VHH binders against q07589. Designs and how they scored, part 28

Target 1, 356 residues: q07589
Amino acid sequence: MSRILVIGAGGVGVITALSLWLKKESDVSLVVRSDYDRVLKHGYTIESCDYGRLEGWRPHHIYSSVEDAASAADNQGYNYIVVTTKNIIDGPVNSRVSNIIRPVLEKNKELHGPQLTTHILLVQNGIDIEKEIWAEFPREQYRYTVLSGIQLIGSTKIGSGHISQVGQDHLSCGAFDPQDAAAIQAANDFVRMYSNEGQNFVEFDPRVRYSRWKKLLYNAAINTSTALVGLDVPRCLEFGVNKKSTEIEVFHPAMREIIAIAASEGIIIEEEFITMFTEITRKKVFKPSMCVDCEKGQLMELEVILGNPIRIAKRNGVATPTLSILYNLLVLVQAKLKERKGLLKFDEKTATLVDE
Below, E stands for the ipSAE of ESMFold2; O stands for the ipSAE of ESMFold2 at other seeds; V2 stands for 0.75 times the mean of E and O plus 0.25 times the DockQ between their complexes.

## First folded at step 13 (VHH; framework vhh_7qbe_3)

Design m1 (at its last look DockQ between E and O 0.81; V2 from the best seeds 0.00; counts 0 for: pae O 2.2 > 2)
Fold by ESMFold2, look of step 13:
Structure m1 (fold): chain B 356 residues (1-356), chain A 117 residues (1-117)
Amino acid sequence: as target 1 above (356 residues)
Amino acid sequence: QLQLVESGGGLVQAGGSLRLSCTASGSTYAMGWFRQGPGKEREFVAVISGSGGKTYYVDSVKGRFTISRDNAKNTLYLQMNSLKSEDTAVYYCAARGSYEGWSFDYWGKGTRVTVSS
């Protein structure tokens, strides 16, 4: 029976743990930080369009930290680490994915030497998110695979220990390295362990890089723009000059730039998706995730969504005038959020940042 | 290791045409052309899918350049029409030698194209 540790107890993480738990094919552990005491005493209240209403629900194990989960792994370790946290590489050092997962990788190595293979599933937005893991954990010292999870779920924490899922659980899972047979097998195994037929949709993704670049059309153009201005998509479209300027001069040019960057990496995305992403969001009166994060005062996934593609564009000689303006303005918004959280300090007497 | 050899560069008058070739030592996935003009950084020009069914061109060459491939010969082509002085560059062939690569892994040594006024 596979032992699975889910890290991140937001709306996505809790539903991930629930779906695995309901399938009854895995031993499910969840890291719960701020809500730990509440969930320990009372369990979760879950209102799910897929899985129904649950009261007092817990996975098989809950822990207040990844360190505690690693130490308690019944001396067998974990087969899967599922990371559902936001990937904020310009945030605090202890929030980096490599630092988050390190206690589990070290514990697995301590218990089994290099013989236990750990499958790391990143259910996070963006591109190049796997590179940190490959850089930090040399393959001669650690046995692991890195898997991609693209989640299209509408699930939020609406109170302490209280999860509301409105959008259907739809997971696409694949290997970042499509030639890694162990990773491909692990991704297919996860699809089977996650699938609750008739209740969710789970599929193996044979083209992870294509899928992530395609989703980036929406994320780099629309998710970012709504975050900058604090508006849902229909308002962004209707408030534009002649009800057209946002679409013609912001969304479409940004998406075309993403297509060019992907092409410079050998990944050809069909231009018809530019219109498709605009049209499927035109009538959806809700704020996308980056806009919501910004309004909550939380840091944005700015680097994995905009920073990484712009760095690729620079290396490959691809022009990004629209993405660069969006990025540089959002860097200022991110700095404002960091200042409010105490992660930056500005000295108003000198009009300069305070050196650390 | 996969090797890429460009040919077909030369001196050509503005408004003229030129056809570049790149022969690979084995089969490839996506292939593309990059170029580096005098005093400039290398820049992306065009890409073609492994099967040859899909292409992409940067705006500055769209409608003037055509990328194609002959997989039986392991050869990539760039037909360059309506050449401008801005097209003066060393042109590099690039390829993914396996699907597992994240970017173009293999590069040729380049072929020089000079467009005279």
Scores: ipSAE 0.622, ipTM 0.881, lowest interface PAE 2.1, mean pLDDT 91
Fold by ESMFold2 at other seeds, look of step 13:
Structure m1 (fold): chain B 356 residues (1-356), chain A 117 residues (1-117)
Amino acid sequence: as target 1 above (356 residues)
Amino acid sequence: QLQLVESGGGLVQAGGSLRLSCTASGSTYAMGWFRQGPGKEREFVAVISGSGGKTYYVDSVKGRFTISRDNAKNTLYLQMNSLKSEDTAVYYCAARGSYEGWSFDYWGKGTRVTVSS
């Protein structure tokens, strides 16, 4: 039975753990932070459009930290690490994915050496999110694969130990390295272990980089714009000049720039997706995830959604006037959020940033 | 180790045409053209899929340049029509030859195109 550690106990992480637990083909551990004591004592209350209502639910194991989870695996280790946290590479150092997963990789190496391959599944937004892992953990020293999880789910934590899932669970899982047979097999195995027939939708993704660049049309143009102005998509569209300027002068140009950047990396995205992503929530009054994060005072996944594509564009000589404006304004929004959280300090007497 | 060799560069009058070729030492995935004008940074021009069925062009060359490939000969082409002074550059052939997921992995040494008048 595969031993799976899910890191991140937000709406996505808890439903991920639940889906794996229901299939009864894996030993499911979950890292729970602020809700640990509540969940330990009472379990989760879950209202799920896919799985119904559960009360007092727990996965097989819960831990208050990744370090504790790694220590508890001292005689077996974990086959999968599923990372569902936000990837804030410009945030606190302890939030970096490589630092989050390191205790498990080190413990697996100590216990098994070359016998256990650790499959790291990144259920996170953005492009180039796998590169830090490859750079930080040389393949000569660590036995692992990196898998991509693109999850479309409407699941949120609505209170301590309370999860509400109102959007159906759809997971696409594939290997970042299409030449890595072990990664491909691990992705297919995860699809099998996650699939609850008739209740969720899970598929293998043979073209991970294409899929992530395609999703970036929405994330880099719409998710970012709504976060900048604090509006849902219908309001962004209706408030535009003549009810058209937002899509014509912001969304579409930003999406065309993403298509150009992907093309400069050898990945051709069809222009019909510009219209598709513009229309997908035109009549649905809700705020995309980055807008919600900003409203909650939480840091945004700014670098993996906008920073990384812009860096690629600079290397490849691709013009990004729309994305650059969005990025630089959102850098200011991110700094404002960091200041409110005590991660930056501005000295008003000198009008300068106080360095750490 | 995949090798790429460009040819077909030269001096041409504005409004004229030129066809660049790039021969690869083996099969490739997507292939593309980049260029670097005098005193400028290298910039992306066009890409073609491994099968040759899909293409993309930057706006400045769309309608004037045609990228194509002959997989039997492992050769990439760039047909450049209605050439302008601004098209003066060293043109580089690029190809994806491995999965490493960075960008185009292999590059030619370039072929010089000069558009006069």
Scores: ipSAE 0.600, ipTM 0.872, lowest interface PAE 2.2, mean pLDDT 90
ESMFold2 (binder alone), look of step 13: mean pLDDT 87; pTM 0.894

Design m2 (at its last look DockQ between E and O 0.94; V2 from the best seeds 0.00; counts 0 for: pae E 2.5 > 2)
Fold by ESMFold2, look of step 13:
Structure m2 (fold): chain B 356 residues (1-356), chain A 117 residues (1-117)
Amino acid sequence: as target 1 above (356 residues)
Amino acid sequence: QLQLVESGGGLVQAGGSLRLSCTASGSTYAMGWFRQGPGKEREFVAVISGSGGKTYYVDSVKGRFTISRDNAKNTLYLQMNSLKSEDTAVYYCAARGYYEGWSFDYWGKGTRVTVSS
């Protein structure tokens, strides 16, 4: 039976743990930070379009931190680490994925040495998100694989211990390294363990880089633009000059730039997806996730969605006028969020940033 | 290590044509062309998928350049037509190796193209 640690107890993470738990093929642990005491005593209340209404639900184990999950006396190690947190690489150092997962990797190594391979599944947005893990954990010292999870789900934490899922759960899971047979097998095994036929949709993704670059068309053009202005997609489209300027002068140029950047990395994305992603949420009066995060005062996944593509473009000689404007304005929005959280301090008497 | 060797560069009159080749020492995934003009940074030009079924070109060369490959010979081509003085550059072949990296990790040493007025 696979032992799975799910890190992140937002709408995505809780439903991920529930789906695994319902299949009854894995031992499911969940890291629950702010809601730990509430969930320990009362469990979750879940209203799910896929799985129905549950009250008092808990996975097999809950922990208040990754460190606690790793140091638990009964811990036999984890076969899978499923990371569902936002990937804020410009945030606090302790929020970097490598630092989040390190206690588990170290404990697995202590308990099992080379006999346990740890499968790290990143259910996070963006591109190049696996590179930090490869850089921080030399393959000579650690036994692991890195898997990609692209989850399309409408699931939100609506209160302490309360989850509302109104959009069907769709997970695509694959190996970041398509030549790594162990990773491919682990991804297929995860698809099996996550699949609840008739209730969710789960598939193996044989072309992880392609899939992530393709999804970036939406994230880099639309998620970012809506976050900048605080509007849902229909309003962004209808409020444009002649009801056209937003898609013609912002969304489409940004998407074309992403396609060019992906092409400069050897990934060819069909231009028909520009129209598809523009239309997919045209009638959905619902703010995309980055817009929602920004309005809740939470840091954005800015670097993995815009920063990383722009850095690739600079290395490869690809022009990004639209993406660069979006990025630089959102850097200011991110700094405003960091200031409100006490992660950044501006000295108003000197009009300068305090270095620390 | 995968090796890439470009050939076919030379001097050509504006409006003329030139065909570049790049032979790989082994199997490749996607392959592409980059170029570096005098005093400029290297820039992306075109890419072709491993199978040869998909291509992408930067706007400045669309309709004038054609990228193709012959996988039986491990060879990449760039047919350059209607050449302009701005196309003057060293052209580099790039490839994604079968066993390494996700990006263009292998590069040729380049072949010089000079387009005269």
Scores: ipSAE 0.540, ipTM 0.849, lowest interface PAE 2.5, mean pLDDT 91
Fold by ESMFold2 at other seeds, look of step 13:
Structure m2 (fold): chain B 356 residues (1-356), chain A 117 residues (1-117)
Amino acid sequence: as target 1 above (356 residues)
Amino acid sequence: QLQLVESGGGLVQAGGSLRLSCTASGSTYAMGWFRQGPGKEREFVAVISGSGGKTYYVDSVKGRFTISRDNAKNTLYLQMNSLKSEDTAVYYCAARGYYEGWSFDYWGKGTRVTVSS
């Protein structure tokens, strides 16, 4: 029976743990930070369009930290680590995915050496999100695979220990390395362990890089623009000059730049998706996730959505005038958010940052 | 493991044509052309899918250049028509290799194209 550790107890992480728990094919652990004491004592209240209402629910195990989860694994270890936290590589050092998962990888290695392969599933936005793991954990010294989870779900923590899911869960799971047979098998196994027929939708993704670049058209052009100005998509489109300038001068050029960058990496995205992504939320009055994060004072996934593609473009000689303006302005918005959270300080007497 | 050898470069008058070839030593996935002009950084030009069914071109060469491949011969082509002096560069063949390749991991040594007015 697979032993699965889910890291991150927001709306996504809790529904992930619940979906695995309901299937009854895995031993499910969840890392619950700020809500740990409340969930330990009372469990979760969950209102789910997929699974109905649950009260007092817990997965098989909960822990207040990844370190505690790793220690509790003792001689058993974990087969899967599922990371559902936002990937904010320009954030605090302890928020780096490599640092988050390190206690489990080290413990598995100590207990089992090469006999246990750890499957690391990244349920996070962006491109090149797996590269830090490969750089930090040489395959000569660690036994692991890296899997991609691309998720579309409407699930939110609405209070301590209280989850509301109003959008059905769609998960695509695949291997970042399409030549890694162990990763492919692990992704298919996860699909099986996560699938609750008639209630959620989960599928194997044989083309992870294509899927992530395609999704990036929306995220790099629209998520970023709405976050910058604090508006939903319909308002961005209607407030444009002649109701056209936002899509013609911002969204479409940004998406074309992403298509060019993907092409320079050997991944061809069909240009019809520019129109599809522009239209999909034109009449839906809600703010995309990056805009919501910014509005709530939370750091954005800026580097994996916009920084990484721009770095690829620079290496490959692809011009990104629209993406670069968006990126540089959002760097300022991210700094403002960091200042509010006490992660940056500005000395008004000297007009300079207070270093470190 | 994978080797790429370009050929077909040379000196051509503006308005002329050249056909570049790149032979791979084994099977490849996507293949592409990049170029580096004098004193400039290497830049992307065009890509073709592994099957040959999809292509992409940067705007500066659209309608003038055609990328194609012959998988039976492991050969990539770039037909360059209506050449301009701005097309002067060393042209590099790039490929995603068999078993490997996050991006274009394999590169040829390049073939020089000079377009004179």
Scores: ipSAE 0.624, ipTM 0.879, lowest interface PAE 2.0, mean pLDDT 91
ESMFold2 (binder alone), look of step 13: mean pLDDT 84; pTM 0.865

Design m3 (at its last look DockQ between E and O 0.65; V2 from the best seeds 0.00; counts 0 for: pae E 2.5 > 2)
Fold by ESMFold2 at other seeds, look of step 13:
Structure m3 (fold): chain B 356 residues (1-356), chain A 118 residues (1-118)
Amino acid sequence: as target 1 above (356 residues)
Amino acid sequence: QLQLVESGGGLVQAGGSLRLSCTASGSTYAMGWFRQGPGKEREFVAVISGSGGKTYYVDSVKGRFTISRDNAKNTLYLQMNSLKSEDTAVYYCAARGYSGDWYSFDYWGKGTRVTVSS
């Protein structure tokens, strides 16, 4: 029986743990930070379009920290680490994915050395999110794989210990390294363990980087723009000059730039997706996730969504005028959020940043 | 290790045509062309999928350049028409030897010089 640790107890993480738990083929642990005491005492209340209403539900184990989860592992360790947290690489160092997962990787290594391969599944937005893992955990010292999870789900934490899922769970799971046979097998195994046929949609993704670049059309153009102005997509479209300028002068040019960057990396994305992502969101009156994060005073996934593509563009000589403006304005928004959180301080007497 | 050898560069008048070739020492996946003009950074020009069924061109060459490949000969081509002085550059062939959609191009040629005179 696979032992699976899910890190992140937002709407995505809790439904991920529930789906695995319902399949009855894995031992499911969940790291629950701020809600730990509530969930320990009362369990979760879950209202799910896929699974119905559950009261007092817990996975097999809950922990208040990754460190506690690692310490509680017996001589078996964890087969999978499923990371569902937001990836804020420009945030505090303790929020970096490599630091979040390190206690489990070290414990698995201590318990089993090379005999246990740790499968790290990143259910996070963006591109090049796996590179930190490879840089921080040399394959000479650690035995692991890195897997990609692209999840389309309408699931939100609406209160302490209370999850509302209104959109069916779609998960595409694949290997970041398409020639790593162990990673491919682990991704297929996860698809099997996660699948509740007739209730969710789960598939193996043979083209992980293509899929992530394609999703960036939405994330780099629409998610970012709505976050900058604090509006849902229909309002962004209707409020534009002649009800056209947002689409023609912002969304589409940004998406074309992403297509060009992907092409410079050898990944060709069909132009029809520009229209598709615009049209499927035109009538949906809701704020995308980055807009919601910004309104809650939370840091945005800015670097994995815009920073990384722009750095690739610079290396490959691809022009990004629209993405660069969006990025540089959002860098200021992110700095404002960091200042409010005490992560950044400006000295008004010298008109300079104070070193943190 | 995969080797890429470009050929077909030279001096050509503005408005003229030139065909670049790049022969690979083995099979490849996606292949592309980059170029570096005098005093400039290397920039992306065009890419073609491993099968040859999909292509992409930067706007500055769209309609004037055609990328193609002959997989039986392991050869990539760039047909350059209506050449302009700003097309003057060293042109580099790039290939992915790694299957699927791994990272960037991992093999590069030494380049072939194209000079477009007025």
Scores: ipSAE 0.705, ipTM 0.906, lowest interface PAE 1.5, mean pLDDT 91
Fold by ESMFold2, look of step 13:
Structure m3 (fold): chain B 356 residues (1-356), chain A 118 residues (1-118)
Amino acid sequence: as target 1 above (356 residues)
Amino acid sequence: QLQLVESGGGLVQAGGSLRLSCTASGSTYAMGWFRQGPGKEREFVAVISGSGGKTYYVDSVKGRFTISRDNAKNTLYLQMNSLKSEDTAVYYCAARGYSGDWYSFDYWGKGTRVTVSS
């Protein structure tokens, strides 16, 4: 039976743990930080369009930290690490994905050496998110695979230990390295362990790079724009000049730039997706995830969604006038958030940042 | 491992045409053309899928350049029509191979020079 550690107990992470738990094919552990005491004592209250209402639910194990989860594995270790936290490259160093997962990789290596392959499933937005893991964990020292999870789900934490899922869970799971047979097998195994027939939708993704670049049309154009202005998509569209300027002068140009960048990487995305992403969100009165993060005073996944594509564009000689403006304005928004969190200090007497 | 060799560069008058070729030493996935003009950084021009069924061009060459491939000959082509002085550059062939830690083009030719005179 596979032992699975889910890291991140927001709306996505809790439903991920629940789906695995309901299938009864895996031993499910969840890292719960701020809600740990509440969930330990009372369990989760979950209102799910996929699974109905649950009261007092817990996965097989909960832990207050990844370090505790790694220690508690005793002689067993974990087959899968499922990372559902936000990937904030420009955030604190101890929150980097490589640092978050290191205790589990070190423990698996200590217990099993090369006999246990650790399957790291990144359920995070953006592109090039796997590169940090490959850089930080040399294959001569660690045995692992890196898997991609693109999860389309409407699930949020609405209170301590309280999860509301209003959008059906769709997970597509694949290998970042399409030549890695072990990763392909692990992704297919995860699809089977996560699939609850008739309740969620789970599929294997044979072209992870294509899928992530395609999702960037939405993330780099719409998610970012709504975050900048604090509006849902219908308001962004209706408030535009002649009810058209947002779509024609912001969303579509940004999406065309993403298509050009992907093309410069050998990934050809059909231009009809520009219209598709705009239309499927036109009537959805809700704020996308980056907008919600900004309003909650939390750092945004800015670098993996905009920074990384722009760096690729610069390397490949692709013009990004729209994306660059969005990025530079959002860098200021991110700096404002960092200042409020104490990660950045401005000295108003000198009008400069404090260097320490 | 994989080798890419461009040919077909030369001097051509503005408004003229030129056909570039790039021969690969083996099978490839997506292939593309990049160029570097005098005193400028390398820039992307066009890409074609491994099957040849999908293409993409930057706006500055769209309608004037045609990318194509012959997989039986492992050869990539760039048909360049209505050439402008701004098209003067060294043109590089690029191909996607396999890499466990890289998703970008990882094989490059040495380039072929195209000069467009007025």
Scores: ipSAE 0.547, ipTM 0.850, lowest interface PAE 2.5, mean pLDDT 90
ESMFold2 (binder alone), look of step 13: mean pLDDT 86; pTM 0.882

Design m4 (at its last look DockQ between E and O 0.81; V2 from the best seeds 0.00; counts 0 for: pae O 2.1 > 2)
Fold by ESMFold2 at other seeds, look of step 13:
Structure m4 (fold): chain B 356 residues (1-356), chain A 116 residues (1-116)
Amino acid sequence: as target 1 above (356 residues)
Amino acid sequence: QLQLVESGGGLVQAGGSLRLSCTASGSTYAMGWFRQGPGKEREFVAVISGSGGKTYYVDSVKGRFTISRDNAKNTLYLQMNSLKSEDTAVYYCAARGYEGWSFDYWGKGTRVTVSS
């Protein structure tokens, strides 16, 4: 039975743990931060459009930290590390994915050396998110694979130990390196362990790189714009000049720029997806995830969604006038959020940022 | 390992045409053209899929340039029509290797000069 550690107990992480737990093919551990005591004593209350209402639910194990989860791995270790946290590479150092997963990877290596391959599944948005893992854990020193999880789900934590899932669960899982046979097998195994027939939709993704660039059409154009203005998609579209300017002057140009950047990396995305992503939530009154994060005062996945594509564009000589404006305005929004969280300080007397 | 050799550059008058070629030493996935003008950074121009069935062009060359490939000869082409002085650049061929998924192979370039 595979031992799976899910890191991140937000809406995505809890439903991930629940889906694995319901299949009864894995030993499911969850790292729970602020809600640990509440969940230990009372379990989760879950309201799920896929799985119904659950009261007092827990996965097989919960831990208050990744360090505790690693210490509790007897002489077995963990087969999978599933990272569902937001990837805030411009955030605190202890929130870097490589630092988050290191205790488990080191424990697996201590217990089994090269005999246990650790499968690292990144259920996170953005492009180039795997590169930090490859840079921090040289393959000659560590045995691991890096898997991609693209999840389309509407699940949020609405209170301590309380999860609301209003959007149906769809997970696409694949290998970042399509030539890594162990990663391909691990992704297919995860699809099997996550699949609950009739309740969710789970598939193997043979073209992870294409899929992530395609999702960026929505994320880099719509997720960002809604976050900037604090509006759902229908309001962004209806409030535009003549009910047209938002899609014509903001969404579509941003999406065309993403298509150009992907093309400069050799990935050709079909232009009909511009219309598809513009229309898919036109009549659905909800705020995309980046907008929700900003509204909650939480840092955004700004660098992996906008920063990384723009850096690729600069390297490849691709113009990004729309994306660059969105990015630079959202950098200011992110700084505002960091200031409110105490991660930046502004000296009112000198009108300058202070050092740590 | 994979080697790319461009040819076909030269001097041409504005409004004229020129065809660039790039021969690869082996089979490739997607291939593309980049260019670097005097005093400028390298910029993306066009890409073609491994099969040749899909293409993409930057707006500045769309309708004037045509990218194509002959996989039997491992050769990439760029047909450049209605040339302008701003098209003056060294043109670089780029490719993804069969087992790669980024543009990690580059030619040495071929010079195109468009005179007014």
Scores: ipSAE 0.631, ipTM 0.887, lowest interface PAE 1.8, mean pLDDT 91
Fold by ESMFold2, look of step 13:
Structure m4 (fold): chain B 356 residues (1-356), chain A 116 residues (1-116)
Amino acid sequence: as target 1 above (356 residues)
Amino acid sequence: QLQLVESGGGLVQAGGSLRLSCTASGSTYAMGWFRQGPGKEREFVAVISGSGGKTYYVDSVKGRFTISRDNAKNTLYLQMNSLKSEDTAVYYCAARGYEGWSFDYWGKGTRVTVSS
């Protein structure tokens, strides 16, 4: 039975733990930070379009920190670390994925040496998110694989210990390294352990990098634009000049730039997806996740969604006029959010940032 | 490790044509062309899928350049028509050694000079 540690107890993480728990093929642990005492005492209340209503639900184990989860690994360690936190590389240092997962990797190595391979599943948006892990954990010292999870789900924490899922759970899972047989096997095993037939849709993804670049059409053009203006997609489209300028002058140019950047990396995304992603939420009155994060005063996944593609574009000589404007304006929005959270301090007497 | 060898560069009058070739020492997946003009940074030009079924061109060359490949010969081509002075550059062949990675292998380039 695989031992799975899910890190992140937002709407995505809790439903991830629930789906694994319902399948009854894995031992499911969840790291619950601010809600730990509430969940320990009362469990979760979950209202799910896929899985129904549950009250008082807990996975097999809950912990208040990754360090506690690692210490409690009962001489067996964890086969999978599933990271569902947002990847905010310009955020606090303790939120970096390498720092989050390090206690488990160290404990697995202590308990089993090279006999246990740790499968690190990144259920996070963006591109190049695996590179930090490869850089920070030399493979002569650590045994691990890195897996990609692309999840499309409408799941939100609506109160302490209370999760509402109104959008169906779709997960695509694959290996970042397409030549790593162990990673491919681990991804297929995770698909099996996550699948609840008739209730969710889960598939193996043989082309992880293609899939992530394709999703970036939506994320880099629409998630970003809606976050900048605080509007859902239907309003962005209807409020445009002649009800056309938003898609013609913002969404489509940004998506074309992503296609060009992907092409410069040897990944050809079909032009038809520009129309598909423009239309997919035209009639759905809800705000994409980056817009929601901004409204909640939470930091955005700005660097993995826009920063990384722009850096690739500069390296490869691809013009990004639309993406660059979006990025530079959102850098200011991110700084505003950091200031409100106390992560950035501006001295109004000198009109300068306070050094940190 | 893959070797990529470009050929076919030279001097051509504006409005003229050239065909570049790039021979790979082994099997490749996606292949592409980049170029670097005098005093400029390298820029992406075009890419073709491993099977040859899909292509992409930057706008500045669309309709003038055609990328193609012959997988039996491990050879990539760039047919360059209606050449302009701004097309003057060293043209580099790039390839992926297997599906799923960025371009890891590069040729040493072939020079194209377009005179007015």
Scores: ipSAE 0.649, ipTM 0.893, lowest interface PAE 1.9, mean pLDDT 91
ESMFold2 (binder alone), look of step 13: mean pLDDT 86; pTM 0.873
ESMFold2, look of step 14: ipSAE 0.625; ipTM 0.883
ESMFold2 (binder alone), look of step 14: mean pLDDT 85; pTM 0.872
ESMFold2 at other seeds, look of step 14: ipSAE 0.612; ipTM 0.881

